# Ledger of designs, part 18: VH-VL binders against Large ribosomal subunit protein bL9 (rplI)

Target 1, 148 residues: Large ribosomal subunit protein bL9 (rplI), of Lachnospira eligens (c4z4q1)
Amino acid sequence: MDVILLEDVKTLGKKGQIVKINDGYARNYVLPKKLGIEATAKNLNDLKLARKREEKEAAEELAAAKELAAKIKECTVTVSMKTGEGGRTFGTVSTKEVAEEAKKQLGLDIDKKKMKLDVPIKALGNYIIQIKLHKDVTAELTVKVVEK
Key: E = the ipSAE of ESMFold2; O = the ipSAE of OpenDDE; V2 = 0.75 times the mean of E and O plus 0.25 times the DockQ between their complexes.

## First folded at step 13 (VH-VL; framework fv_unasnemab)

Design t3 (at its last look DockQ between E and O 0.55; V2 from the best seeds 0.65)
Fold by OpenDDE, look of step 13:
Order: structure tokens, then C-alpha cells, then sequence
Structure t3 (fold): chain C 148 residues (1-148), chain A 121 residues (1-121), chain B 107 residues (1-107)
């Protein structure tokens, strides 16, 4: 029997896949447990619609990520750093600190684990931090480091 | 045990504002979408708004009837979802439910008891 | 928007009866249909999701069937605690919309 999986089944496959299984297994386990449905013409059409729905959702997520990335690009987070004589800076601005300030200043709740800094922030100035918002979208946040 | 507790309802005049809160407990709040659904007296259910957690940001969706007037937000650190209601209208009168949504499917598996909003002149 | 037409609006039944409630979508929504139970003064409770999947803790006398545009909620043997209102809801597309509801009353 050809069965459309309605969810991920470790031994069979992923949601949305059509799998061929023996009739006994289908009728005694897969179908009753609603792990899958028979691959009838109607059910295949429903699968098509389901895929369409998922594609739309994915597109919306991507669009939202892009929009946010565009907004972030226009934003600046200010972080203060202690300076000594001669302009010597003390310490390093961490992604944690940037995340905290982003939340305070911009209302952005960013996971520091998704932040990428190419160069350690050890001096005053402007830096760009990359924030992964989507698998295909990375935002650029400007960090302005000023004297405390 | 999953619990959702709404608050902030009350009687207000048209054009006024009201802020609803929903405090969640008994589950990992950040892993779930949160929705507001309302029910006018003697009427059916109407979806109002949804907020999704995308780890680094939130996405929000609204019913057309409340767009531009209502704002859904959340504080994951406090496990609270909010509904800021501005420019309230008489037709906004309803019992407002906080509901937990799933990340994959948009059914609501847990609901609060609701908070009543009455808009009347 | 997707309109959900639920029928009947009310039904009188006795304990032990088989009760059937229908929900029709204005367009095909695949299997993205959920059923809720609501008792007076209480919040809705999820019964069925994905057209036919029984929510955990829900009695087996409840079942959902259908796909595309026509869906059915069945209570195989009505129990005293089942007298309530029932609502269908589509989650195929936003805005998520509900049926008008069906009140199951005691005959």
C-alpha cells in the first residue's frame, strides 16, 4: 500500500513522503495511529495543498526575516567602554553585552549565539555584527563603542 | 500543568485603550506561538492576533478587524503575552482568550479562562 | 478569507446517541481542520486536530473525518459530559476562522 506520511516516522520517512509499506503494517499501525493516510487521488491532492501551505509559510518567514534585516541595518547599538590614560581601552565588548544593549535600546531580543563578530571589539569605534535571522538571511547590526 | 491566565479586561468607552496580559506557566513559553481569540457575547470565536518566536525576533499577524489598532507582544523572560488595544470600538466587546499555539500546526491546545472587555458609551 | 459553515446549529440528543456535526470550508483546506468543545462559562477545549487526530486525553468516542472541504465530528455514544457547544476551525490560512458552532443539547 502506498501511504502518505502525516508526520516524521523514524522507520518510514518524513512528513509528506509517499512510502510503500505492506498492507498489514499500514492497516494495523500506520493508518490507525494517523501516522499516514492512503495515497488516494483525493489524499494526494490534499498533500499538494499541504505543500502549498508550507511553501507559503516558508516564503512569509523569509520575507519577515528580510524585512527585519533591513530594519536592523538602519539601527545602531551604543556600547560604552572604559578608557584609561592615552585612550587605552579596557576589556572587550562581548556579544552578550551587545545583545543586552540591543534589547534595551532597540527592543531586540537577540540570541548571542547567533551573533557573529569578525573582529574582537577592543577599541572605540563602529563595528558590524552579523545576526543570523534565517538560513538565507543575515542582518548587519552596527555597534558604536563609545567612552564610558 | 499548563496554565494561561488572562488579565486587564474591563469597561471602557469607545476610542479608549486597554492592555490585556496573559501569564503562562507549566511549559517552555518561548517554544510556542501565542494567540488571542475573542468571543462576543452569544457569538462564535474570532481569531484576533498571533505572535511567533523566531529566536531573534518576533513575527505578528492580525485579523483585519483589528489591524492598526491592536498590537500583540510578548516577554519570554516573564512568560507573558500582551494585547495592546487602541481606538476601541463597541464591536470589540468580547471575552478575550489567550491561547497556546504550536509551531507546526495552528491549532490551540490550551486556553485561558479569558478576560472580559466591554466597550460602551 | 476561508469561511467555515457548520451544521447543524443545534442538535437535541440523548445519552448513548450517535451525534454527527459537519463543517464545510469555502475552499479546500486539505486536512487543516480542528475541532473544539466548549462548555458554558468555560474556555474551548481541543478535541481533534489535523482533521482526524485525537488530542491526548480526549475520549475515543470522539472522532474526526474528512479532508478538502467537508469534515465531520462524530461522537459515537454521547455521554452526559458531552452536552456542550462544538466548533470547527481551519488553520490552512490566515485569518484562522471558526465555524458558527453546534450546540448539543439534552433531548
Amino acid sequence: as target 1 above (148 residues)
Amino acid sequence: EVQLVESGGGLVQPGRSLRLSCTASGFTFSDHYMDWVRQAPGKGLEWVAEIRNKANYYTTYYAESVKGRFTISRDDSKSIVYLQMNSLRTEDTALYYCARGTSRYRYFDYWGKGTTVTVSS
Amino acid sequence: DIQMTQSPSSVSASVGDRVTITCRASQSISWYLNWYQQKPGKAPKLLIYAASSLQSGVPSRFSGSGSGTDFTLTISSLQPEDFASYFCQQDYDRPYTFGGGTKVEME
Scores: ipSAE 0.647, ipTM 0.849, lowest interface PAE 0.7, mean pLDDT 94
Fold by ESMFold2, look of step 13:
Structure t3 (fold): chain C 148 residues (1-148), chain A 121 residues (1-121), chain B 107 residues (1-107)
Amino acid sequence: as target 1 above (148 residues)
Amino acid sequence: EVQLVESGGGLVQPGRSLRLSCTASGFTFSDHYMDWVRQAPGKGLEWVAEIRNKANYYTTYYAESVKGRFTISRDDSKSIVYLQMNSLRTEDTALYYCARGTSRYRYFDYWGKGTTVTVSS
Amino acid sequence: DIQMTQSPSSVSASVGDRVTITCRASQSISWYLNWYQQKPGKAPKLLIYAASSLQSGVPSRFSGSGSGTDFTLTISSLQPEDFASYFCQQDYDRPYTFGGGTKVEME
C-alpha cells in the first residue's frame, strides 16, 4: 500500500512523503496510529489542495509585507535627544524610542526587536533603520534626530 | 473566558451610515483575525468582512456585496473591531455578529450575541 | 464562489435517534469544512472544524466525516438540547460560504 506520512517515521520517511509499505503493517500500525493515510487519488488531491491553500496564504502575507514596506519607505519619524553646552549630545536613541515614536507619529505598530541599527544613534541627523517585516522583506524607516 | 460584545446597531434609512463596534476580552486580541458575519431575518449566515492580525499586517477582505461601502478596522490597544457601514441598503438588514478567527483556519470559534441593523424607508 | 448545499433542509426526529446531515461543496475543498449549531435567538456555536475535529467542550455524540466535496455531520444519539439548526461552512477560500442549514426538530 502507498501511504502519505502525517509525521516523521524514522524507518519510513519524513512527514508528507509517500512511501510503499506492507499492507498488514499499514492496516495494523501506520493507519490506526495516525502516522499516515492511504495515498489514494482522493487523499492525494486533498493534500494538493491543502498545500495550494497554504501557498496562497504565504503569497498574501508576502504581498502585505511588501505593501507595508513601501509605505514605511515614505515615512520619517522624528526623535529628540538632549543637547548641552556646545551642542554635544547625551546618550543614544534606542530602537524602543523609535518604535514608540513611530506608533505615536505614524500609527505604525512595529516590533522593536525587528529593527536593526548598524551603528548606535548618538548624534543629531538623519538615519535609516532597517525593519525586518518578513523573511523576504526588509523595510527602511527614516529617523530624524533633532534637539530636545 | 472569551467574550465578544457588539454595539452600534439601529434603525436607519437607506443611504445612511452606521458604525458597529465589537469589544473583545478574555484572549490575546492582537493575535487573532476578526470577522463580521451577518444573518438576515429568517435566513442563513453570510460572511461580510475580515481583518487580519498584526503579524499579517492588518490586511482586510470583504464580501463582494459590501465592498466599497463597508470598512473593517481594529484598535488592538482597546481590543475593539469596527465595521463602518456606508450607503446602507435594505438588503443590509440583518443581525451582525462579531466572530473570532485564526490564521490557519477561518472557522469562527467564538461569536458575540450580535447587534441588529434595520434599513428601512 | 464555492456553493455549499445542505440536505435535508429539515429532519423530524426523536430523542435517541441517530441523525445525519450532508453538506456538498460545488468544488473540492479538501478538509476545510466546519459545522455549527444555532438555536433561535442565539449565535452559532462551533461543533466541528477541519471536517472531523471536535471543538473543545462539544459532546462526543457529534462527529464529522468526509473530505473533498461530500461531508457528513452525525449525532449518534439525539438529546433534547440538540433540536436546533445546523450549518456547514467552508473555509478553503474567500468568500467563506455557509450551507443553507438543516433544522432538526422534534417529531
Scores: ipSAE 0.731, ipTM 0.898, lowest interface PAE 0.6, mean pLDDT 90
ESMFold2 (binder alone), look of step 13: mean pLDDT 93; pTM 0.940

Design t4 (from p3 with heavy chain D31K; at its last look DockQ between E and O 0.61; V2 from the best seeds 0.00; counts 0 for: loop humanness VH .286 < .308)
Fold by OpenDDE, look of step 13:
Structure t4 (fold): chain C 148 residues (1-148), chain A 123 residues (1-123), chain B 107 residues (1-107)
Amino acid sequence: as target 1 above (148 residues)
Amino acid sequence: EVQLVESGGGLVQPGRSLRLSCTASGFTFSKHYMDWVRQAPGKGLEWVAEIRNKANYYTTYYAESVKGRFTISRDDSKSIVYLQMNSLRTEDTALYYCARGSSTSRYRYFDYWGKGTTVTVSS
Amino acid sequence: DIQMTQSPSSVSASVGDRVTITCRASQSISWYLNWYQQKPGKAPKLLIYAASSLQSGVPSRFSGSGSGTDFTLTISSLQPEDFASYFCQQDYDTPYTFGGGTKVEME
């Protein structure tokens, strides 16, 4: 049976390729799981529609990520740090703390693993944390560190 | 075992608000889309809203009939999905189901449903 | 929006009968169609996804076929527990839409 692969299949080939496979394997595994479809005119059209759907969803995800990034850029998260005599700061503000405060103050659920700090936060002041929202979108969150 | 438990339904007058909650358990909540589907008495199923988790951000989708009035949200730390319903209308009267969407981006089916919570909007 | 037209609205059948339910989409939706079973006073249950993929735990007497605009749910040999309402649902695009339903009742 000639089958159009709908995704990469290690043993068969790459997405979009037409491969000839055993009918039993096609009917019992490839076709039911929609790993591929029979290479008919109708199925080719269905494949085109499927691709269109995927593209639309991808576009929507990207747009949503961009929108969120824009919102985040306008936001500031305040984190308190203990200070001693002479303005000496104790400890480091962690991404975990930032994530927790982001949730409390902004209602944002951010995975701390997606946060990147260019410099450790060890002093009072303003910092920018990068948050990877999408493969193509990184948000900038301002973190204001104040005295506790 | 996957479980979805809806709450928050009740009798309200038109123009009022209700907030529905759905508490999920038995699966990794954050990996699934969550949906609300409603069913008016003796009628068919109507999709209401979906919220998708994209790790650090959410996307939401609504039926035209509820856009601007209903808001779907979720708290992944608590495994809860919400439906804030404002400006309720008599036609919003229905049993509201919480449904688990697929864990992949490939298909959008609802493989688990709660028992539903009843919302009645009447003067 | 994509409209789903389901037929028939009701069907009377006996145990052992072959039952066929049809769903037509207002536009081509490829294979993005699901089938649900709903018993009175119960939540819907997923039967078929992706037009023809049988959900885990669903009996093999249920099957789905079709793509594009025309889809079919078939119960090869109706069992007593199969008397219920059935709904198709497209997931090609939002808003997701359901068919009007088909009630399979005892003759």
Scores: ipSAE 0.683, ipTM 0.870, lowest interface PAE 0.6, mean pLDDT 94
Fold by ESMFold2, look of step 13:
Structure t4 (fold): chain C 148 residues (1-148), chain A 123 residues (1-123), chain B 107 residues (1-107)
Amino acid sequence: as target 1 above (148 residues)
Amino acid sequence: EVQLVESGGGLVQPGRSLRLSCTASGFTFSKHYMDWVRQAPGKGLEWVAEIRNKANYYTTYYAESVKGRFTISRDDSKSIVYLQMNSLRTEDTALYYCARGSSTSRYRYFDYWGKGTTVTVSS
Amino acid sequence: DIQMTQSPSSVSASVGDRVTITCRASQSISWYLNWYQQKPGKAPKLLIYAASSLQSGVPSRFSGSGSGTDFTLTISSLQPEDFASYFCQQDYDTPYTFGGGTKVEME
């Protein structure tokens, strides 16, 4: 019997491979345990369609991430820092603070755990925060730090 | 207990607008896709719109019959889904259900539905 | 758009009967088919997803089969609470279309 593996099986092969195994092993072990399905023409076509659907979803996700990155590139979030005598600043600006202000000012709901600062924000000025939106998409958000 | 409560339906004239709301509770709203499905009097079910979750960039999808006229949106902080319905037509007359979509990317079934809110579009 | 043709449009049956409802897609949709029950004046309830997977809390007398273009919902022994309308729905691609429904009525 030819079987399409639904997961990696050490003795047989990797997920997605078609392997030839004896009928008893297939019917009594591999198929009942959901390790594979019979590689009939119908099952192959059903799997092919499922893969095409998955690819279409992945393409739509990538396109949406790129569109969001383009929007973020044109945005600036204003964040304030406390200053003391002579204009010196205290502390740093966190990704949490940037995410909160991005939501408040721009309506952008950005996961702070996907944010990366290239340099610590310790002073007034303009900074770029990297935001990983997708495996293949990183956005850049301009952060303007002003005196409180 | 999963609960979906629709509101905002009513009687309007053709060409006018309505905004439907659906308040969700009893589950992690931000992880689910959310949909609107309608049922005209004595008729079957028609999917209207879907909004995906934050992880999928809130991507929206529409039935061709409403594309360009209806806008689905969500507010995850309030656990509310909206359907803004512009340029309403008599053919939009239906009971509008809010439906919870699956949280898995593999399927788009609707496992919980509200009781619906009625929209009537007539002269 | 993927059209879903459901048959029959109605079934007259008695408690204890085996009821079979079919749904045909206008193109192959793999296993991306769901079944819903709707009682008069109530919202639809999901019964079956992915052609054959039983939703949690749904009685085991309900079963689904098929893939590709042809799908079947079976009620193995009809109960009084099963008199309702049944709808199939494809979720392979947008728009997520529904079949026209099958009304299961008391003889």
Scores: ipSAE 0.712, ipTM 0.888, lowest interface PAE 0.7, mean pLDDT 91
ESMFold2 (binder alone), look of step 13: mean pLDDT 93; pTM 0.945

## First folded at step 14 (VH-VL; framework fv_unasnemab)

Design w1 (from t2 with light chain S52D; at its last look DockQ between E and O 0.78; V2 from the best seeds 0.76)
Fold by OpenDDE, look of step 14:
Structure w1 (fold): chain C 148 residues (1-148), chain A 123 residues (1-123), chain B 107 residues (1-107)
Amino acid sequence: as target 1 above (148 residues)
Amino acid sequence: EVQLVESGGGLVQPGRSLRLSCTASGFTFSDHYMDWVRQAPGKGLEWVAEIRDKAKWYTTYYAESVKGRFTISRDDSKSIVYLQMNSLRTEDTALYYCARGSSTSRYRYFDYWGKGTTVTVSS
Amino acid sequence: DIQMTQSPSSVSASVGDRVTITCRASQSISWYLNWYQQKPGKAPKLLIYAADSLQSGVPSRFSGSGSGTDFTLTISSLQPEDFASYFCQQDYDKPYTFGGGTKVEME
């Protein structure tokens, strides 16, 4: 029986491959466990549609990320930093702090793990923090560091 | 045990607003999409809105019938999903179910439902 | 939007009967179809997902089949607790849409 694999199967092959297996193995193991489907014209068509669905969802995800990135680019998060004599700043503004303030000020719930700073924020001023929203989309959030 | 409890339903006049809440328990709320599905009296089921998880940046989707009027949101810290309903219409009258969306990347089914909260829009 | 048409709208059956409900999609939806059971005054309950995958805890007398446009829910031997309404739902595309339902009544 010709079977198209729905997922990677170590002993058979990779997802999307059509493999020829004995009927017994197909009917008793592969098909019931949904590891593959018989490579009929109908099933192949259904698989094509499934792929189309996935592609559409991926496209929607990408579009959503781009839209969010555009919104973020227009935003500024203000973070306060303690300063001493002579304008000396104490400490470093962390991604955690930025995320917290983003939530408070902008209503943006951003995962700090998705944030990247090119340089440590140790002084007052404006900084750009990178937020990875998608494999193909990175947002730029302006962080304004002011005196506490 | 997975539990979903809706609240906030009531009788309102057309043009008014109402906010529904659904409190979830018994599972990791933040890992699931959440949906609202409504059922008009004696009618079938109608999908209303979906909000995805944080990993998907809480992206939202709406039925055309409610787009621009309804807003779905969630608070993962409280395990609550909301449905803000503005500019309500008589045709919005229904029992509103909160439903847990599948956590799989492939399929979108609703494996758990609340008991629902009734929204009646009448002049 | 994808329209889902269920047939029949109602069916009278007796305990022990084989019951078959059909759902037709207005366009091919591959295997992206789910089945729900709804008893009077209760919320829907998921029975089948991905056309033929039985949800955990659902009795084996329930089964789903089909792909593309035509789908079938089968109750091999109807039990007293199975008298309810049943709905199909496609998740191939948004908006997710439901069938009109099938009421399984006692003969």
Scores: ipSAE 0.779, ipTM 0.901, lowest interface PAE 0.6, mean pLDDT 95
Fold by ESMFold2, look of step 14:
Structure w1 (fold): chain C 148 residues (1-148), chain A 123 residues (1-123), chain B 107 residues (1-107)
Amino acid sequence: as target 1 above (148 residues)
Amino acid sequence: EVQLVESGGGLVQPGRSLRLSCTASGFTFSDHYMDWVRQAPGKGLEWVAEIRDKAKWYTTYYAESVKGRFTISRDDSKSIVYLQMNSLRTEDTALYYCARGSSTSRYRYFDYWGKGTTVTVSS
Amino acid sequence: DIQMTQSPSSVSASVGDRVTITCRASQSISWYLNWYQQKPGKAPKLLIYAADSLQSGVPSRFSGSGSGTDFTLTISSLQPEDFASYFCQQDYDKPYTFGGGTKVEME
């Protein structure tokens, strides 16, 4: 029997491969355990369509991430720091604070774990924060730090 | 346990706007895609709009019949999904359901539905 | 758009009967088909997803089969609470579309 593997099986092959196995092994083990499906023309077409759907979803996700990155590049979020005597700043501006202000000011809901700073924000000024939107897309958000 | 409660329906004239709300409870709202599905009197069900979750950056999708007129949005802190309906037409008359989608892009079934809110668009 | 044609439009049945409802897609949709139950004045309830996967909490007398263009919902032994309307929905491609429904009513 020819069988399309639905997952990697060390003794048989990798996901998506068509393997020839004896009928007893297929009917009593591989098919009941859903490790594969009979490689009929119908089942091959169903799998082809499922892959096409997955590819379409992935392409739409990538396109949406690129569009969002372009929008974020045009944005600036303003965050304030408390100043003490003589105008000195204390502590740091956290990614949590930036994420909170981005939501308030821009309507942008960012997971702070997706944000990257190369050095902590400890002073007033302009900074760039990288935001990983997709495995292949990173956005840059401008953060302006001002006196409270 | 899982509850979806729609509100904001009513009688409006063509060309007017209406905002529907759906308040969710009994599940982790932020992990789910949310959809609106409508049913016109004596007709079948029609998918209207979908908003994805935070992991998918709240990407939205619309049926062609409502593109440019309707906007789906969500507020995860309040567990509410909205449908802003502008430039309403008589063919938008329907019972509008809020539906919970699956938490993955692999499938788009709707496993919990609200009772719906009625929108009537007539002169 | 993918059209979903459902048959029969209604069926009269008795408790204990085996009931079969069919759904045909206007193009091949692999296994991306879902089944719902709806009682008058109530919201739809998901029964089956991915053609043959039983939703949690749904009795095992419900089953789904098929792929490609032709799909079947089977109720192996009808119970009093199963008198309702049933409809299919494809989620292969947007817009997600629904069948016209099948009313299962008491003989």
Scores: ipSAE 0.720, ipTM 0.891, lowest interface PAE 0.6, mean pLDDT 90
ESMFold2 (binder alone), look of step 14: mean pLDDT 93; pTM 0.941

Design w2 (from t2 with heavy chain K56Y; at its last look DockQ between E and O 0.83; V2 from the best seeds 0.74)
Fold by ESMFold2, look of step 14:
Structure w2 (fold): chain C 148 residues (1-148), chain A 123 residues (1-123), chain B 107 residues (1-107)
Amino acid sequence: as target 1 above (148 residues)
Amino acid sequence: EVQLVESGGGLVQPGRSLRLSCTASGFTFSDHYMDWVRQAPGKGLEWVAEIRDKAYWYTTYYAESVKGRFTISRDDSKSIVYLQMNSLRTEDTALYYCARGSSTSRYRYFDYWGKGTTVTVSS
Amino acid sequence: DIQMTQSPSSVSASVGDRVTITCRASQSISWYLNWYQQKPGKAPKLLIYAASSLQSGVPSRFSGSGSGTDFTLTISSLQPEDFASYFCQQDYDKPYTFGGGTKVEME
């Protein structure tokens, strides 16, 4: 019997593979345990459509991430620091502070764990922070650090 | 334990706006997609809008009949989903349900529904 | 849009009867079909998802079958609390569309 595996099965193969197995093994173990289903034309078509749906969902997720990255590239978030005599700054600007201001100013709800600062922000000026939106998409947000 | 409570329905004239709210409790709201589904008098159910979770960057989807007029949004800190309804038409008259979706895109069944809030659009 | 055609629109039945309700999709949707029960004045209640998976807390007299374009909800022995309207809904693709409903009434 040809069986479509619904999950990885060490002795048989990986999820999604069509494997030829003994009919008794299929009917008494693999099918009842929902490790696979018979590879009939109907079941194959149903699985094809399910995979197409999954691919469409993944493509929509990627497209949404790319659209957001394009929007973020046009954005600037303003963060303030205290300064003293001679323009000396105190402390650093963290990813947490940037994330909080991005939500407040831009409506962007970004997990600070997805943000990457190359070096700590310790001075006034413009900086670019990288934001991982998707495994294949990284956005760049401009951070303008101004005097409080 | 899971509860969804809609509010903000009422009687409005065509062309006016109305904002619906749905307050959620009893589950991790930020992990779920949220939907609005409506039921016009004497008609079946019609999906209206969906807003996905933070992992999907709060992506929104709309039925064609409401696209450009309605806006779905959410506030995860308050566990509220909103439906801003602009340029209302008599055809928008319905009972509006807030519905909880799954925490994944694999299935889009609606396993918990509120009691609904009535919107009547009439001259 | 995927149109869901539900039949019959109503059925008169007695307690103990076997009731069968069908849905047909305008295109193949694999197993992405759900069934809901709705009583007058109440929100829909999910009965079955993924064509044949029984939702937790739903009595086993309810069952679903089919895939592709043709789907069936069966109530094996109708109970007094089962007089209600029943709707199918596809979740294969947006917009998620519902069937027109089947009202199960006491004869």
Scores: ipSAE 0.704, ipTM 0.887, lowest interface PAE 0.6, mean pLDDT 90
Fold by OpenDDE, look of step 14:
Structure w2 (fold): chain C 148 residues (1-148), chain A 123 residues (1-123), chain B 107 residues (1-107)
Amino acid sequence: as target 1 above (148 residues)
Amino acid sequence: EVQLVESGGGLVQPGRSLRLSCTASGFTFSDHYMDWVRQAPGKGLEWVAEIRDKAYWYTTYYAESVKGRFTISRDDSKSIVYLQMNSLRTEDTALYYCARGSSTSRYRYFDYWGKGTTVTVSS
Amino acid sequence: DIQMTQSPSSVSASVGDRVTITCRASQSISWYLNWYQQKPGKAPKLLIYAASSLQSGVPSRFSGSGSGTDFTLTISSLQPEDFASYFCQQDYDKPYTFGGGTKVEME
């Protein structure tokens, strides 16, 4: 019997998979416990629709990420750093600090864990920080480091 | 215990604005979608707006009837979801419920509702 | 938009009765249907999600069945506290839409 799994079953497979199992096993264990449903035309159609829904949701997520990335690209976050004699800078600008300033200045609530700096920010100037918004979308945020 | 408390409802004239608030407690607010659902007097339920969580970049969705006029937003630090209602119309008259949406789960049900706040738009 | 049609709009029943409420979607929505209970002057309460999954804390006398376009909420043995309005809601696509409701009232 072909069965659509309704949940992960260690011995059978993952939720949403169609598996072929012994009729006895299906009728005595899988179906009664609602671990799966018979792969009837109706149930298969429902599964198809469910997948379609998920795909749509994924597409919307991707679109939202792209839109946000486009907005972020146009933005600049300014961060102040203390400088000593001779223009020597003290410390480093952290992703946490950038995130905080992004929130304050741009209203962007970005998880610092999603931020990646290729090089430590230890000097005044312009930097680009990468923000992973989606598995397929990375935003570029300009960080302007100025003297405090 | 999960609790949702709406506020900000009132009587307003058409064309005016009103801001609703919903204060959440008893759960990790930041992990859930939040929705507004309204119910006109003697009528059924109508989904109004949804705001996703931070992981979903606070994306928003609106019913066609309120697009361009209503704005849903949230403050996770305060566990509050807002509904800014501009250009109010008589047909916007309803009891407005704040509802907790399912987390980043596969389904979109509303498992907790507030008591609602009444919005009356009348000349 | 997906339209949800509930039937009947009202039903009179007695305690102990089996009550069945139907919800029909204008298009197939797979199993993305939820049921809510609403008592007068109270907020809706989630009963069933994903067509047949009982929400935690909901009595077992409530059950949901169906997929595609036709769905059913069943109260196996009506209790006094079950007199209320019931609504179906699809979450297959936005906008999320509700049925018109079914009022279960005392005979």
Scores: ipSAE 0.718, ipTM 0.878, lowest interface PAE 0.6, mean pLDDT 94
ESMFold2 (binder alone), look of step 14: mean pLDDT 92; pTM 0.941

